# Miniprotein binders against Mevalonate kinase, part 17

Target 1, 378 residues: Mevalonate kinase, of Arabidopsis thaliana (Mouse-ear cress) (p46086)
Amino acid sequence: MEVKARAPGKIILAGEHAVVHGSTAVAAAIDLYTYVTLRFPLPSAENNDRLTLQLKDISLEFSWSLARIKEAIPYDSSTLCRSTPASCSEETLKSIAVLVEEQNLPKEKMWLSSGISTFLWLYTRIIGFNPATVVINSELPYGSGLGSSAALCVALTAALLASSISEKTRGNGWSSLDETNLELLNKWAFEGEKIIHGKPSGIDNTVSAYGNMIKFCSGEITRLQSNMPLRMLITNTRVGRNTKALVSGVSQRAVRHPDAMKSVFNAVDSISKELAAIIQSKDETSVTEKEERIKELMEMNQGLLLSMGVSHSSIEAVILTTVKHKLVSKLTGAGGGGCVLTLLPTGTVVDKVVEELESSGFQCFTALIGGNGAQICY
Key: E = the ipSAE of ESMFold2; O = the ipSAE of OpenDDE; V2 = 0.75 times the mean of E and O plus 0.25 times the DockQ between their complexes.

## First folded at step 7 (miniprotein)

Design Z4 (from Y5 with L59W; at its last look DockQ between E and O 0.89; V2 from the best seeds 0.86)
Fold by OpenDDE base, look of step 7:
Structure Z4 (fold): chain B 378 residues (1-378), chain A 117 residues (1-117)
Amino acid sequence: as target 1 above (378 residues)
Amino acid sequence: TPEEQIEEWKEEGEEAKEKGDIEEARYYFSFARKVARINGDKESEAKAYNELGEVFRKWGRPYDAEFWLAKAYRIAKKIGDEKAIAEILQELGKAYEEMGKTEEAQEMFDEAEELAS
């Protein structure tokens, strides 16, 4: 039996950092996916006693005997609980860490440890201790802020849950899960994100699970329906960042300058709300006019992010390059590096700007904004 | 090996493309290009980008096709693969026609013809 799943990455369109301080943020799915293929061997297969994880896009393979997994992870009646997502205990996480350490990851690949841990946890909690080969490939660059970890958790969980769905519901091609299964999926994915990030907001996995766009304010998530196509150039600066330090830096600045920073956060809140209104609008306003308004809002938001101190010289370099090509850009996510969004107006070809950005050592992607969430294929 | 994996994905991608399964074709060529890039296989990378261009054209997304085809073009130019350049220019021309950029498309077709002669 084989089942495939995919989950999109995400971007923050507006509201970075300010959302931590009570402002509205808008996030959107992008059509760059993490793919998961789950294969259960036939009972007669020679390798029916192993769990194998293949990361073919980075030429890695991990394999465990089921006996070893069972030894390391205590199995009780509560271990297999597909319908009731619960947090991974510290004890279980430590046990899983031993299994990861046994794979002897190269030092340069140690960043995979949390992902492999999440894999082992989700698999054993949802499937149990059955043999399988799981292939994971991702179009998303790791650590870029494009929600690669969330997409992993969502795609993996989708494949695992889909494996239990009756064949009678198997359609041709990629299909979305129903609302009940999406809710379950999102809960599991959130627990997976906790293993990777400790205290995730839930935005990234929610966007990846449901797709389209999300409004987030003070812990409340609202699903949005986009009524306009958006195409963006995503530029990965390939500059590493410390998200925690950036968030802390903004908070410290807010303590030092409470009134000024309150005004900054309020301005971001207004931008996020206006952006959401434009995207959701069903009025007869031209796409071009809406795009122009979005451009100005992006520019304003970037200025406010700069005022928070979360921009970076690499981000500014991307912005300057895109400005030469009459394009507007803003950082997405925590800043300090990471990715930059450039709005691509209808009719825009990107060859020249991409050439210049790539010559500067950046990585570029084009993406449609507000696409599908988690999907499965049988 | 990475080379064997790239070849497998190319074959699967071609099969998917022939069947009209655009989503599956995208999958295979996306990772063919990624592995080729990581391993420095410029020829395979350019080919995979070209294939992605065609996939996105068939998907009715000529602007995304242009993104990939332009990348293919830059690589093919850098390595001096005139045959690849001509093939890419043909696909670029088609993408530009689909975008309504008929003059630029014609220039690309003309250049492709010159290289193929």
Scores: ipSAE 0.880, ipTM 0.945, lowest interface PAE 0.6, mean pLDDT 94
Fold by ESMFold2, look of step 7:
Structure Z4 (fold): chain B 378 residues (1-378), chain A 117 residues (1-117)
Amino acid sequence: as target 1 above (378 residues)
Amino acid sequence: TPEEQIEEWKEEGEEAKEKGDIEEARYYFSFARKVARINGDKESEAKAYNELGEVFRKWGRPYDAEFWLAKAYRIAKKIGDEKAIAEILQELGKAYEEMGKTEEAQEMFDEAEELAS
């Protein structure tokens, strides 16, 4: 049979960097998805002894015999428990790396290796040693700070868990998972993220799994209910950055200028809390009025991010371009490159600003924020 | 091969569109677009952007339709494909109508009719 799943990427709407220093941050799902299709072969199929992974959107395919997988990752029925998420041991990860190495990835594609490893881990622990074809396609650019790894882990886990439901209906459309399965999904996705990142915060997979928005402060994650539509232009500068170095730089500035930076972090905290309140508000304030308040808060947040030293000439180029079109932008995530968010108020067309940005070598997307989390389709 | 995958997804996207399966059509055209762009197939890339525009318009998201149709337009102009330009302008006109931008819509329709003739 076949089951499909999808999971959204994410953005940080407010509070980047300052959250490391005790301030509040707000993260949101975006309606750009990673999709996973899981197909089990018919018993009479010629290749019913293989696990096949197809990355059709980049024209790559990988295949392993089940016997080879069993040899590398020893079968143990006590470790196959889909209701009890487990961590991948360092020894098991080394064995999985051998399976990935056997596929002989070209050097320019080696960035895929950790994703393939987490695919093998999640599949073998949730499904076991059963043949299948798994198709993964993504609208999210790799390495751009939009939560591509988390969306992969969430969408893959959602498909794997959904295939275990004893009763399926041939329905139409995408549906959310119930709360129990969402909690299980998020825990498994977190274990997958550990393979890719080592010590993930849990924020990205939580936003991807549950959708909408989350607020986080000092390690506490609170789910938010958005009550307004928001459109963003997302501009990928295509400039890579060292997130650890940027985070360290902010901490060093805080040591050198403790009073000034305390004020900066407090201002960001206030901005994040006000943004969260506006977005959740059900009062009679018009969408247009709420959009103007959000616009101002984004502008303020960008100014404070500049004072932390985490902007970049590429980000400033995007901002200057969007200002010519009377649009407000801020960096999202670590800064120093990466992606820039531009608020698109109701009624905004983007043909001219997108043409200008793309002719300058940037990559643009539009997205609605605060929408669905993980969804399945049978 | 990439060429075969692009054609398969174009066909599946068209079928989904004809059935009114909007989100399924989005899926196929999104990835036909991605593979076409990677492989330098400008004609398929522009077609996929135009189809995404129609999908988002029918979804009731004319501002996102405008985003995709503008991309299609820029490619079609660059390669000089007058037939594609006319199709794209017709979809842009419909998107502007849904936005309530009646004058802009009429300008698009008028230009499309001149090119098609």
Scores: ipSAE 0.828, ipTM 0.928, lowest interface PAE 0.9, mean pLDDT 89
ESMFold2 (binder alone), look of step 7: mean pLDDT 82; pTM 0.786

Design Z5 (from Y5 with A70S; at its last look DockQ between E and O 0.92; V2 from the best seeds 0.87)
Fold by ESMFold2, look of step 7:
Structure Z5 (fold): chain B 378 residues (1-378), chain A 117 residues (1-117)
Amino acid sequence: as target 1 above (378 residues)
Amino acid sequence: TPEEQIEEWKEEGEEAKEKGDIEEARYYFSFARKVARINGDKESEAKAYNELGEVFRKLGRPYDAEFWLSKAYRIAKKIGDEKAIAEILQELGKAYEEMGKTEEAQEMFDEAEELAS
């Protein structure tokens, strides 16, 4: 028996950083996915006593006997409650960490530890102590600000929840979960994110679970419905950054220059609201006119992000290159490196700009914005 | 091994294409591409990009097909694989046709034919 799930990454279209200071941000799903395949062995199979995790796209495999898992994390079967998401206690997390350490991760692969811990937590809490092989492959680069951890948590949880549905629609393609199951999925994914990040905002897992777009302001999440196609070039600068330091730097600048920064945050708030309105509008405005307005708003947002001090020489190099090709770009996420988002108006061919960007050592993808959330396939 | 995994995914992707399961083909070629790049297998990487180009063309997304095929072309040109270049140009021609760019499509087809001669 096999069930597959996939969940999208995300980008921030507008409002990053300023949202920490009360402004509006807009986040969107991208059609780059993390995929999870869950396989249960036949009852009489030789491997009927193991849980195996395969990260085939990076050629890694982990395996535990069910007996060892039960010994380390004794869950009472009477408390298995997939319908009631729970937090992983510090005590349980320490026990899970021992199971991960026993896999003898080489030092260069230790960055995987929290993701493997999250896998063990979600699997044992939702499924319990049943044998399986779980395959995870991702189109999303790790740590690049495209929501790879959230996509993992959402896709994994979707597969785990879908495996428990007794009335399956065999032979169907990819399908979405209903609203009740999406709420449950998002709550479990948030608990998984807490293991990886400690104090996640909930934005990434929400966008990944529900798809399309969300508007976020002061803890309030509003789901949006896009009414236009949006195509983007996403350029990974391959520059790592310290997100906490960047966020702190913006806050420090706001303390030093309160009047100027208040105006900056207000301008970003207006840009984000206008962007959300354009994307949702059902009026007679052509896609081309909407694209020109979005282009200008992206350019303005990037200038304001530069004034916050969160750009970077790598980001500026991408912007300079794309402007030679009459394309508008802005950083997405924390800045200081990471990814750059470039609007691709209808009819845009990218061979020349991508060649130049990749010859400079950057990694490029194209993506459609605002599409599917979590999906399952039997 | 990574080499065996790449070959298995290329095989599965081809089978999915023949069955018309284009989303499934996308899955296999995406990960054949990723592993080929990580392991420095330029030939497999270019093949996977070419296959992704065909996948996106069949999904009705010829501009995204052009993105993948241009990447395939640049690698194939760099390593001098004339057979791969001809195959990639054929797929680019089809993508340009679907964009309505018939002159550009014909240029691609003509160049592919010259390389095969």
Scores: ipSAE 0.832, ipTM 0.926, lowest interface PAE 0.8, mean pLDDT 89
Fold by OpenDDE base, look of step 7:
Structure Z5 (fold): chain B 378 residues (1-378), chain A 117 residues (1-117)
Amino acid sequence: as target 1 above (378 residues)
Amino acid sequence: TPEEQIEEWKEEGEEAKEKGDIEEARYYFSFARKVARINGDKESEAKAYNELGEVFRKLGRPYDAEFWLSKAYRIAKKIGDEKAIAEILQELGKAYEEMGKTEEAQEMFDEAEELAS
């Protein structure tokens, strides 16, 4: 039996950093996917005693005997609770860490350890101790802030849950899960994100699970329906960032300049709200006019992010390049490097700007904004 | 090996394309291009980008097709693969037609014909 799943990455359109201080943020799915293929061997297969994880896009394979996994991870009949997502205990996490350490990850790939841990946890909690080969490949650049970890958790969980759904509606192609299964999916994916990030907001996994767009404010997530197509150029600066340090830096600036920073956060809140209103609008306003308004909001938001001190010379270099081509850009995520969003108006060809950006050592992607969430294919 | 994996994905992608399973073709060619890029296989990278261009055209996304095809074109030019350039220009021309850019499309078709002669 084979089940395939995919989950989108995410971007923050507006509200970075300010959201931590009570402002509204808007996040959206992007059509860059993490793919998961789950294959169960036949009972008669020679290698029916192993769990194998293949990361073919980075040429890695991990394999465990089921006996070893059972030895390391305490399992009782209550542990298999597909319908009731529960947090991973510290004890279980330590046990899983031993299994990951046994794979002897190269130092340069140690960043995968949390992902592998999440894999082992989700698999054993949802499937148990059955043999399988799991292939995971991602279009998302790792560590770029495009929600790669969330997409992993969502795609993996989707495949695992789908394997248990008896009603193989052998639909041709990719299909979405129903609302009940999406809720369950999102809960499991959130628990997976906790293993990776400790205290995730739930934004990234929610966007990846449900797709389209969300509004986030003070712990409340609201699903949005986009009524306009958005296409963006995503430029990965390939500059590493310390998200925690950037967030801390903004908080410290807010302590030093409380009134000024309050005004900055309020301005971002207004931008996020206006952006959400434009995207959701069903009025007869032209797409071109909406795009122009979004451009100005993006420009304003980038200026405010700069004022928070979270821009970077690499981000500014991307912005300057896109301005040369009459395009507007802003950073997405924590800043300090990472990715830059460039709005692509309807009819925009990107060859020249991409050539220039890539010649500067950046990596470019085009993406549709607000597309599908998690999908499965049987 | 990465080379064997790229070849496998190309074959599977072509099969998917022939069957009309465009999303499956996207999957295979997306990772073919990624692995080719990582391993510095420029020929395979350009070919995978060209295939993605066709995939995105078939998905009704000519502007995204242009993105991939333009990347293919730049690589093919850099390595001097005239045959690849001609093939890419044919797909670019089609993408430009689909965008309503008929004049630019014709230029691309003409250049492709000149290279193929």
Scores: ipSAE 0.883, ipTM 0.948, lowest interface PAE 0.6, mean pLDDT 94
ESMFold2 (binder alone), look of step 7: mean pLDDT 82; pTM 0.773

Design Z6 (from Y5 with L52M; at its last look DockQ between E and O 0.90; V2 from the best seeds 0.87)
Fold by ESMFold2, look of step 7:
Structure Z6 (fold): chain B 378 residues (1-378), chain A 117 residues (1-117)
Amino acid sequence: as target 1 above (378 residues)
Amino acid sequence: TPEEQIEEWKEEGEEAKEKGDIEEARYYFSFARKVARINGDKESEAKAYNEMGEVFRKLGRPYDAEFWLAKAYRIAKKIGDEKAIAEILQELGKAYEEMGKTEEAQEMFDEAEELAS
């Protein structure tokens, strides 16, 4: 018995930071995935009493006896409420932390602990105390602002929910979940994100679950339908940053310079709305013409992000390199490092720009924007 | 070990290719390349990038194939593996053909044939 799931990472195409101040943001799925494989053993299998987690892309394995899990987290499995997502209590989180500590992670791997905790929480609440082997592999770099934690929560939940679907089909490739299951999936993924981040916005898990694009403003999420292909070069600067400090810095600048920053936020709002309109447009405008308009909006957005104080020397180095190759770039997410998006117009080859960026120590990916959300495969 | 995992994924990716399951091949080669890079196994890394190039070409995405094949080429050149270089140039030529870049494709094929001889 095996089920696979995958879920995309995300980027913020426009409106990051300004969205905290009432502006519109546009987020999109990217076709870089986190994959989860869930295998239930047969009743006669040797490991019929254990839950095993394999992070094969980083060569790590964790295993717990079901008896030990039951002892630490004494849920009554007869009252499992998989259809009613709930938050993990502080007491339950501390019990789970003990199970994670017993695996004796080396110091350099302690950044995994919250993800492992989220795995244990979601598994025990959705499946209960049943043996399984769960394999997780990710194309997304951890901690770079591409939504790796949300993709994990979404892919994991999708696999766990799909294991109970009675109308399973075999060998049909990757398929989407229906709207009812996507809504349930997104709610569980949001609860998983709370374990990792405390106070997630809900944007990352929503984009990962539903795919395509979303528009977000003042707590209202609107799902968009892209009508044009967009290809991006994504450059990971490999510079860590403090997202909370960057967000706080923008707020403080808005307090010190209220009139100027209101104008900046309004300009970003306008850019986000124009970008969303172009991407959804079905008019006779050519793809090339739409790409030129998007390039200009990205350039303008980056200038406004710079005026918010959230750029960084590493981001500016990426931008300088891509400008020399006649490409337009902007930071995505919190800034201060993280990732940079570069639009790749139709017909663009990237060998030379990628060689230059990677020789400078940056990490590059290409991706299509606005594709599939969570998918399952039996 | 990482070396065993890389070899297992390379074998599974090849099997998926033989069956025509290109998405399954993508999965295996994507993680073979990731672990090979981290482990410093340049020969496996270049091979996996070349396979990723073939995967994306077969998915109808020759521009993404070019991205992966260029990475494979740069590694193969650095280590002096002429057999790998020839293989990579063949795939790159096919990607350029699918882009309509016939002169560039022919240059790749000509160099590949010279190295393979």
Scores: ipSAE 0.840, ipTM 0.931, lowest interface PAE 0.8, mean pLDDT 89
Fold by OpenDDE base, look of step 7:
Structure Z6 (fold): chain B 378 residues (1-378), chain A 117 residues (1-117)
Amino acid sequence: as target 1 above (378 residues)
Amino acid sequence: TPEEQIEEWKEEGEEAKEKGDIEEARYYFSFARKVARINGDKESEAKAYNEMGEVFRKLGRPYDAEFWLAKAYRIAKKIGDEKAIAEILQELGKAYEEMGKTEEAQEMFDEAEELAS
């Protein structure tokens, strides 16, 4: 039996950093996917006693005997609870860490440890101790802030849950889960994100699960329906960032300059709200006019992010390049490097700007904004 | 090996494309291109980008097709693969036609023909 799942990455369109201080943020799915293939061997197969994880896109394979997993992870009838997502205990997490350490990850790949831990936890919690081969491949660059961890959690959970659904409507192609299964999916994915990030907001997994767009404000997530297509150029600066340090830096600046920073956060809040209104609008306003308004909002938001001190010379280099081509750009996520979003107006060919950006050592992607969430294929 | 994996994905991608399963083709060619890029296999990278161009054309996304095809073109030009350039230009021309850029499309078709002769 084979089940495939995919989950999109995410971008923040507006509201970075300010959202931590009570402002509204807008996030959207992008059509860059993490793919998961789950294969259960036949009982008569020679390798019916192993769980194998394959990361083919980075040429890695991990394998455990089921006996070893059972030894390390305490299992009782209460452990297998597909319908009731619960947080991973510290004890279980420690036990899983031992299994990950046994795989002897190279130092340069230690960043995978949390992902592998999440894999083992989600698999054993949802499937149990059955043999399988799981193939995970991602179009998303890791550590770029495009929601790669969330997409992993969502795609993996989708495949695992789909394997248990008896009504295999063998539909041709990719299909979305129903609302009930999406809710369950999102809850499990959130627990997976906790293993990776400790205290995730739930934004990334929610966007990846449901797709389209969300509004986030003060812990409340609202699903949005986009009524306009958005296409963006995503430029990965390939500059590493410390998200915690950036967030802390903004908080410290807010302590030093409370009134000024309050005004900055309020301005971002207004931008996020206006952006959401434009995207959701069903008025007869032309797409071109809406795009122009979004461009100005993006430009304003980038200026405010700069004022918070979270821009970087690499981000500014991307912005300068895109401005040369009459395009507007802003950072997405924590800043300090990472990715830059460039709005692509309808009819825009990107060849020249991409050539220039890539010649500067950046990585470029085009993406549709606000597309599908988690999908499965049987 | 990465090379064997790229070849496997290309074959599976072509099969998916022939069956009309464009999303499956996208899957295979997406990772073929990624692994080729990581391993510095420029020929395979260009071919995979060209295939991605065709995939996105078939998805009705000519501007995204252009993105991939332009990348393929730049690589093929850098390595001097005239055959690849001609093939890419044919797909670029089609993408430009789909964008309503008929004059530019014709230029690409003409250049492709010149290279193929």
Scores: ipSAE 0.876, ipTM 0.945, lowest interface PAE 0.6, mean pLDDT 94
ESMFold2 (binder alone), look of step 7: mean pLDDT 80; pTM 0.756

